# Ledger of designs, part 34: VH-VL binders against Putative metal-binding protein TM_0123

Target 1, 252 residues: Putative metal-binding protein TM_0123, of Thermotoga maritima (q9wxx7)
Amino acid sequence: NFGKTIVTTINPYYLIVSQLLGDTASVKLLVPPGANPHLFSLKPSDAKTLEEADLIVANGLGLEPYLEKYREKTVFVSDFIPALLLIDDNPHIWLDPFFLKYYIVPGLYQVLIEKFPEKQSEIKQKAEEIVSGLDTVIRDSFKALLPYTGKTVVMAHPSFTYFFKEFGLELITLSSGHEHSTSFSTIKEILRKKEQIVALFREPQQPAEILSSLEKELRMKSFVLDPLGVNGEKTIVELLRKNLSVIQEALK
Key: E = the ipSAE of ESMFold2; O = the ipSAE of OpenDDE; V2 = 0.75 times the mean of E and O plus 0.25 times the DockQ between their complexes.

## First folded at step 24 (VH-VL; framework fv_guselkumab)

Design BB3 (from AA3 with light chain H26Y L97Q; at its last look DockQ between E and O 0.15; V2 from the best seeds 0.00; counts 0 for: placed apart)
Fold by ESMFold2, look of step 24:
Structure BB3 (fold): chain C 252 residues (1-252), chain A 120 residues (1-120), chain B 111 residues (1-111)
Amino acid sequence: as target 1 above (252 residues)
Amino acid sequence: EVQLVQSGAEVKKPGESLKISCKGSGYSFTNYWIGWVRQMPGKGLEWMGIIDPDDSFTRYSPSFQGQVTISADKSISTAYLQWSSLKASDTAMYYCARLGEYSYDYFDYWGQGTLVTVSS
Amino acid sequence: QSVLTQPPSVSGAPGQRVTISCTGSYSNIGAGYDVHWYQQLPGTAPKLLIYGNSKRPSGVPDRFSGSKSGTSASLAITGLQSEDEADYYCGTWDLRQLAYVFGGGTKLTVL
């Protein structure tokens, strides 16, 4: 610990930065994993935490509007992603294991070795460990999801857009995420595609009953996918693996 | 000029059937969904349901499912709200309204309303 | 009863600013759905006043504005005029019901 404090805005980056740094620095989380980061607003204590930070690791893509006055010490993870790979500025880049492997982990590695050059070999070893785990997630996800290529899943929130696209499933979202769709048109689409819908997903940050009418209409139960890690997951790989396990259970 | 023109006021007895109309003009009728809204005397607005006039796909509010029928005849740019057997509690003002721009869920143009009175 | 809660009435003097709240839940406003506002002048049909949380249709004076935060929305009217005396309704999509919902309405009285 060299007396530096790194503040991460959401839990996925807390997990990655904590694993990369170990005891090298104090790592703090701004938005609790049970809170909705899209609705988050600063408390006075949060503003103090940001003012005292030596580095802020943030998502970008509109997720942290409150960081404008802290830009000099902020790294936005979305800046590591080639713009052509982004879908409608959807901010949920941390759920794509390819983005994590090829852009996010390497980008954070570079930022952190600039801050802690004396720890470069240790940080590199931790980065390689994360990437090795991500390789396993990618292989297992292909194996599990290949039989469902072209099938449709429904979620109330577009958090897993990048994930499902990578593995060949279509995602219909019930909240705002289709630029040219009304809610009525989206329901019409879902009902027309009923036989192709293989799963319904909700999130811990949403009311448990949020899909209750749709469950009734489709005669399907929903399952919980966790974009942020509310159950004490220790690593980003563990978070992704738990989500894959839930997806596999939903598809049975 | 977008307009929704509704049929005139109705005075009915319980048990009678009724079909009220909403004619759209000044736009491409099949490109916009038509909703129906009830306003009971002295009360607020209640969304009853909606129809896509292109293929007659309908959705009803849970409170109105099975109570009314929404339909459309796209050849004459007209949507309908229909009861098979009116009740006194159906006494209300009924509005049709057009669902606006594709990416938003709002009603941009409203009919003038049809007053339905159900009494003996 | 109404899924979206509005105060039953609000009043203000000419020239003043008033606000009308619309309180929803994580099933509607808090799920990210836009809030819209409708004005119903006495004896008339409702009219679209604000759409997409904050956008004004042509012909609506700029003293009407809307905002959304968390699970709530607000309609603000500045420079209050006697012609603003009306009932005001918020409306949005409710995901749990798969239905459009209106607030209970707010009667604005200009003093």
Scores: ipSAE 0.741, ipTM 0.895, lowest interface PAE 1.1, mean pLDDT 92
Fold by OpenDDE, look of step 24:
Structure BB3 (fold): chain C 252 residues (1-252), chain A 120 residues (1-120), chain B 111 residues (1-111)
Amino acid sequence: as target 1 above (252 residues)
Amino acid sequence: EVQLVQSGAEVKKPGESLKISCKGSGYSFTNYWIGWVRQMPGKGLEWMGIIDPDDSFTRYSPSFQGQVTISADKSISTAYLQWSSLKASDTAMYYCARLGEYSYDYFDYWGQGTLVTVSS
Amino acid sequence: QSVLTQPPSVSGAPGQRVTISCTGSYSNIGAGYDVHWYQQLPGTAPKLLIYGNSKRPSGVPDRFSGSKSGTSASLAITGLQSEDEADYYCGTWDLRQLAYVFGGGTKLTVL
């Protein structure tokens, strides 16, 4: 341990950075896995943690408005991704295995080897391991989702927007991202596309009742996708795998 | 000028079928949904259902599902509400109304109403 | 029994201010759906009075105003006039029913 402290804002990045660095540095997670990043507010203790951090790894795209004060020591993962690939202000980039493989992991690799040049070989090896895992996720996702190309999935929150887009599915979300409000126009669209809808999803923090009417209307059961990993996933690949398994189950 | 003109009052007996109409004018008929609203004598407004005239997509209130049929003929800019077998309890004023812009779920224009009386 | 609850009646003297409440739930007003208000004069068809919680269609006097908070909405009428005597209905979409819903209606009497 080199006596450095790295703070990651959300769990997916904690998983990645921890895997890349091992015991090279202390890695701390700011937003607990069970908490909603969109609604997160800094406590005084959190502010202290950020002030003492040597590096902050954050998402960007408006997910962490409280980091403006710490901009100089903050790396926004979203900056690794070409802007033209981003959809509006949707911040959920960590759920796209392509983003992880081609931009996020390589970007973090570059940042971390600069900070820990003496550990470059180890970090590189770990990065390659992560990418290798992501390759399998990508492959298996294609296999699972290929038959449903052009079909529509519905979920309460737009957390898997990039994911489903990459694999050729349309995602309709009930909320715009930060808010829990739903427009009836969206509901009408869902009803109109009833025959094209192949899966219905919610997140762990959302009550099951939020989709009860749609379940009834669509004659479908909803499934739970976990965008952040609340059940102790140890790697980003494991997080993606777990969600993929849920998606596969939903599509049966 | 946007107008919804409904068919005239109906006097029917129980068991008879009925189809009333609502003709839209002054706007692109297929760009706006049409809803039907029931108002029983001395009672409040009851939403029955809506139809998209463009593709005839319909949505009914749970209370009216299976009780009535909403349809549309976009070639003549007309929406319909029909019963296969009327009941005395169907006696009411029936309004058609245009749903505003797709993103705005309000009824901005209303027909004059069609009074339906069902009695033996 | 209506999904949206309104007082059955309100009254006021000319020139006074009256308010009509519309109480919903988290499946409709509280779910973020806009509330709209309709005026039905005696013996006539309803007409749109307020849309989008607080917007007035052309021709509606500024004496009429709408507001929304939490799971409730309110229609306010200032400078009450005799011609305001009518039934007023709030309306919105309900997520649970996936349907449009009206309030029970409020009869406004001008004394």
Scores: ipSAE 0.419, ipTM 0.739, lowest interface PAE 1.6, mean pLDDT 93
ESMFold2 (binder alone), look of step 24: mean pLDDT 93; pTM 0.950

## First folded at step 25 (VH-VL; framework fv_guselkumab)

Design CC1 (from S1 with light chain N55K; at its last look DockQ between E and O 0.14; V2 from the best seeds 0.00; counts 0 for: pae O 2.04 > 2, placed apart)
Fold by ESMFold2, look of step 25:
Structure CC1 (fold): chain C 252 residues (1-252), chain A 120 residues (1-120), chain B 111 residues (1-111)
Amino acid sequence: as target 1 above (252 residues)
Amino acid sequence: EVQLVQSGAEVKKPGESLKISCKGSGYSFTNYWIGWVRQMPGKGLEWMGIIDPDDSFTRYSPSFQGQVTISADKSISTAYLQWSSLKASDTAMYYCARLGEYSYDYFDYWGQGTLVTVSS
Amino acid sequence: QSVLTQPPSVSGAPGQRVTISCTGSHSNIGAGYDVHWYQQLPGTAPKLLIYGNSKRPSGVPDRFSGSKSGTSASLAITGLQSEDEADYYCGTWDVRLLAYVFGGGTKLTVL
């Protein structure tokens, strides 16, 4: 522990940074994994935590508007992703295992070895362990999802947009978003594609009953995908693997 | 200049059928959905349902499902709200309204309303 | 009871600022759906006043403003004028119901 404090805004980055650093620094999480980061507002204690941080690791893409006054010590993970790969500025980049492997983990590695150059070998080893785990997630996801190429899944929130695109599934979301069809047009699309819809997902950060009417209309039970890791996951790879297991169960 | 012009006031008896109309002009009728809204005397606005006039896809509020029929005739740019058997509780003002831009769920233009009175 | 809760009435003197609240839930405003406001002058059809939480259609004075936070929204009217006396409704989509919903309405009285 070199007396430095790293603050991460959401749990996925807490998991990555903690794994990369081990005991090298104090790593803190700002937004609890059960809270909705889109609705988060700073308390005075949160502002103190940010003020005392030596580095803030944040997502970007509009997720942390409260960080404007802390920009000098903030790294936005979205800056590591080539802009052409982003879909409608959807902020959920941490759920794409290819983004994690090729951009996010390498980008965080570079930032952290600048802060802790004497730990470069240890951080590199940890980054390689994360990437090796991501390779297994990618392989297993490809094997599991290949039979469903071109099929459609429905979610209340567009958290898994990048993930499903990478593995050849269409995602329809119910949440209102800029540049999406109206909510009425979305329901029309879902009903026209009813026989192509293979799964329905909700998130722990939303009310449990949020899809109750759609479950009735589709005659489908929804399953829970967790974008943030509310169940004590210790690594980003574990989070992705648990979500893949839920997807596999929903598709059976 | 977008306009929605509704048919005139109706005075009916319980059990009678009724079909009221909403004619759109000043825009491409089939590109925008038309919703229907009830306002009972002295009460607030209630969304009843909506239709895509391009293919007649229709959604109803749960409170109105099976109680009314929403339809459209795109050849004359007209949407309809109809009852097969009116009840005294159907006495209300009925508005049609156009669903606005594709990315926002709001009603940008409203008809003048059709007062339906069911009594006797 | 309406899905979106508004105060039944508010009042203010000419020139004052008033606000009208619209309280929803995690299945509508809290799910990120935009809030829209409609003005209904006495004896007339509703008219769009605010859309997309805070956007004004052409012809709506800038003394009308809207905002959204958490599961609630607010309409503010500054420089209150006698012609502002009307009923005001919020509206939004509710994903649990798969339906559009209006608030119960707020009667604004200009004293």
Scores: ipSAE 0.742, ipTM 0.893, lowest interface PAE 1.0, mean pLDDT 92
Fold by OpenDDE, look of step 25:
Structure CC1 (fold): chain C 252 residues (1-252), chain A 120 residues (1-120), chain B 111 residues (1-111)
Amino acid sequence: as target 1 above (252 residues)
Amino acid sequence: EVQLVQSGAEVKKPGESLKISCKGSGYSFTNYWIGWVRQMPGKGLEWMGIIDPDDSFTRYSPSFQGQVTISADKSISTAYLQWSSLKASDTAMYYCARLGEYSYDYFDYWGQGTLVTVSS
Amino acid sequence: QSVLTQPPSVSGAPGQRVTISCTGSHSNIGAGYDVHWYQQLPGTAPKLLIYGNSKRPSGVPDRFSGSKSGTSASLAITGLQSEDEADYYCGTWDVRLLAYVFGGGTKLTVL
């Protein structure tokens, strides 16, 4: 351990950075995986953690408005991704295995080897392992989702927008925020496309009732996707695979 | 000027079929949904359903599902409400109304109403 | 029974302020859907009076105002005039029914 402390804002990045660094540095997670990062407010202890951090790995795209004070020591993962690939201000980039493979992991690799040049070889090896895992996720995702190209999925929150888009599906979300209300315009759209809808999803943080009306209307059961890894996932690849498994189950 | 003009009053007997019309003018007919509202004598407004004239997508109130048919002919900017078999209880004033902008679920323009009387 | 609850009748003298309540539930007003108000003069078709909770279409006097809070909405009429005597209906979408719903209507009498 080089006596350095890296703070990651959300669990997916904690998983990645921890895997990349091992025991090279202390890695801390700011927002617990069970908490909603969109609604996260800093406690005094959190502020202290950030102040003492040598590096903060954050998402960007407005997910961490509280990091303005710490911008100088913050790396925003979103900066690794070409802007033209981003959809509006949707921050959920860590759920796209392509983003992870081509931009996020390589970007983090570069940042970390600069800080820990003595560990470059080890970090490189870990990065390659992550990418290898991502390749399998990409492959399996294509295989699973190819038959549903052009179809539509409905989700309460737009966390999987990049994911489904990448694999050729349309995602309709009930809300862009975290309110549990659904606009009728969205409902109208869903109803118009009801024959194209192949799955319904919500997140663990959302009540089951959020999709109850649509479940009834569409005669479909909803499934739970976990964007943050609340069930003790140890790697980012594991997180993605678990979600893929749920998606596959939903599409049966 | 946006206008919805409905067909004239109808006097029918139970068991008869009926189709009433609502013609839109003064706007692009396919850009706005049309709704139908029932008002029984001395009673309040009841939403029956709506139709998108562009593709004839239709949504009914649960209370009216299967009881009536809403349709549209966009070539003549006309929406329809029809019954296959009228009942005395169908006696009411029927209004067509234009649904506002897609994001706003209000009825901004109304037809003059069609009185339907069903009696033996 | 209407999904939205309105008082059957309200009354006021000319120049007074009257309010008409519209009580919904968490499946409609409380679900974030906008409330709209319609005026129906005797023997006429309904007319849009308020849309989007508080917006007035062109031609509607500013003495008509709408508000929304929680699971309820309210129509306020200030400077009550004789021509305001009419039936008033609130309306909104209900997510449970996936349908538009009207209140039971309120008859406003100008004394």
Scores: ipSAE 0.326, ipTM 0.708, lowest interface PAE 2.0, mean pLDDT 93
ESMFold2 (binder alone), look of step 25: mean pLDDT 93; pTM 0.954

Design CC2 (from AA3 with light chain A99V; at its last look DockQ between E and O 0.13; V2 from the best seeds 0.00; counts 0 for: pae O 2.2 > 2, placed apart)
Fold by OpenDDE, look of step 25:
Structure CC2 (fold): chain C 252 residues (1-252), chain A 120 residues (1-120), chain B 111 residues (1-111)
Amino acid sequence: as target 1 above (252 residues)
Amino acid sequence: EVQLVQSGAEVKKPGESLKISCKGSGYSFTNYWIGWVRQMPGKGLEWMGIIDPDDSFTRYSPSFQGQVTISADKSISTAYLQWSSLKASDTAMYYCARLGEYSYDYFDYWGQGTLVTVSS
Amino acid sequence: QSVLTQPPSVSGAPGQRVTISCTGSHSNIGAGYDVHWYQQLPGTAPKLLIYGNSKRPSGVPDRFSGSKSGTSASLAITGLQSEDEADYYCGTWDLRLLVYVFGGGTKLTVL
């Protein structure tokens, strides 16, 4: 340990950075996996943690408005991704295995080897392991979702927008933010595309009732996708695998 | 000027069929949905259903599902409400109304109403 | 019973302020759907009075105002005038029913 402290804002990045660095530095997670990042407010203890951090790894795209004070020592993962590939400033980039493989992991690798040049070889090896895992996720996702190309998925929150788009599906979300309200315009769209809808999803932090009307209307059961890893996932690849498994079950 | 003009009052007997109309003007008819609202004598407003004239997508209130048929002819900017077999209980004022912009789901313009009287 | 609950009647003297409540549920007003208000003068068709909770169409005086909080909405009329005597209806979409719903209506009497 080099006596450095790295703070990650959300769990997916904690998983990645921890895997990359191992015992090279202390890695701390700011927003607990069970908490909603969109609603997170800094406690005094959190502020202290950020102030003492040597590096902050954050998402960007408006997910962490509280980091303005700490911008100089903050790396925003979203900056690794070409702006052209981002959709309406949707922050949920960590759920796209392509983003992880081509931009996020390589970007973090560069940042971390600069910070810890003595550990470059180890960090490189870990990065390659992560990418290898992501390749398998990508492959299996394609296989699973190929038959549903052009179909529509509905979920309460736009966390999997990049994921489904990458694999050829349309995602309709009930809300654009963290609220539980749904516009009737969205409902109209869902009703019009009723025959194209192949699955319904919500997140763990959302009440089941949010989809109850649609379940009834569409005669479909909803499933739970976990964007943050609230069940003790040890790696980002494991998190993606678990979600893929749920998606596969939903599509049966 | 946006206007919805409905067909004239109807006097019918139970068991008869009826089709009343609502013609839109002063706007692009296919860009706005048309709803139908019933008001029984001395009672409140009851939403019956709605139609998108562009593709004739229709949705009904559960209370009116199967009881009436809502349709539209976009070529003449007209929406319709019809019964296959009228009942005395169908006696009411019927309004058509335009649903506002896509992002605002309110009824911004109303027809003058069609009085339907069903009696033996 | 209607999905939206309104008082059957309210009354006020000219110049006074009156309010009409519209109580919904978590499936409609509480679900984030906007509340709209309609005025129906005696013997006439309804007219849009308030849309989007608090917005006034052109031609509607500013003495009419709308608000929304929680699962309820309210229409306020200040400077009550004789011509305000009418039936007032709130309306919104309901997620549970996936339909538009009206309140039961409120008869406003100007004393």
Scores: ipSAE 0.132, ipTM 0.655, lowest interface PAE 2.2, mean pLDDT 92
Fold by ESMFold2, look of step 25:
Structure CC2 (fold): chain C 252 residues (1-252), chain A 120 residues (1-120), chain B 111 residues (1-111)
Amino acid sequence: as target 1 above (252 residues)
Amino acid sequence: EVQLVQSGAEVKKPGESLKISCKGSGYSFTNYWIGWVRQMPGKGLEWMGIIDPDDSFTRYSPSFQGQVTISADKSISTAYLQWSSLKASDTAMYYCARLGEYSYDYFDYWGQGTLVTVSS
Amino acid sequence: QSVLTQPPSVSGAPGQRVTISCTGSHSNIGAGYDVHWYQQLPGTAPKLLIYGNSKRPSGVPDRFSGSKSGTSASLAITGLQSEDEADYYCGTWDLRLLVYVFGGGTKLTVL
């Protein structure tokens, strides 16, 4: 008689589900945090992991096209988010602390108590702990970013789109979104706004020199924001807090 | 409908200056950027640079920065590629191309090409 | 060296299927930028063949198709015809260089 296995596609959901379940079930991660989930393709060993899962927790918004065969056991976290709040099908919903507090954690709570009804009280307590930590992240982010309201941040990848929008910064991203301007127009905009740009960010999943030409043109060094938690973070709140600390350093 | 018509072939000597043209018609010229592409004899396509003809903002490939000047005159719907001092290695076919819709970064219409021959 | 790598040549008999690869990097295709394909018939200017990875402009036969995976893209041509004999180039944006780049080109020979 063996317990249930929950497979999460990316590390943020691994952290959340692991926090909610403790030792209630085996929780596995499909895409390692250092790998780029946008480029991930299924390997034979991954297929075995998915076949053995009792539940798959996935992001949605086009991040996991390989899950078509496993739809009946898959929950897509993006389905918890009201469509009005999504920006150009940008999949990086897990970096918005309001989405986490109001939609993602509550949605995962409901799914998990249906799977583990005997553990409802413990899972509820864990969910309350996560939400309490998220409240602190939200308050600290408002305090840290208030002086920069209306200023512009440039990012190599649009991972923190929801985060910066929530806290009043304008964002220019360097890779194409749903209906963004051309790359040529984007560079023109960046150079026009040079004096308004307060920070430049890249990600660990990209080459370290990805912004080398832009750093020279702006005379500005880039900082690393980590959407997935490559440094062994144990909780989603820890991940968000480390990223906030990097943002604060970049704004000095 | 959309048409990019380039100036005719040029035979030049090293050290001479040259300005070749690309006239756009059948569309609103200032709404679309114009790129320039070199093709040396028997070789592939090389992106040289691009201009927004509305305000003359330009970007050059690093390989061509300082080697050529890209400009436009929006009053006559014309983009230009120019050299102040030609070299024999500038012998090539030169194309202009229009940047398509702003979401994809592709060149949708191309001029017929201008052959530039530089020989002593 | 070309930022985007293509095989120098491919060949096929009439009616066959061929593919042309375009290998980029994490600074272009792998950064999420779309790949576009251009056809240059002998003695003519290039023309747009595929844009947005897989979309065909009006007038391009449906036997031409494109795809993208990871840091690479592929152009497939089915039902080869003699008029398909041409040079084929991929193109995309490169974030590290902040410029547009073409692949080195592939000469298709129809046997």
Scores: ipSAE 0.730, ipTM 0.890, lowest interface PAE 1.0, mean pLDDT 92
ESMFold2 (binder alone), look of step 25: mean pLDDT 92; pTM 0.943

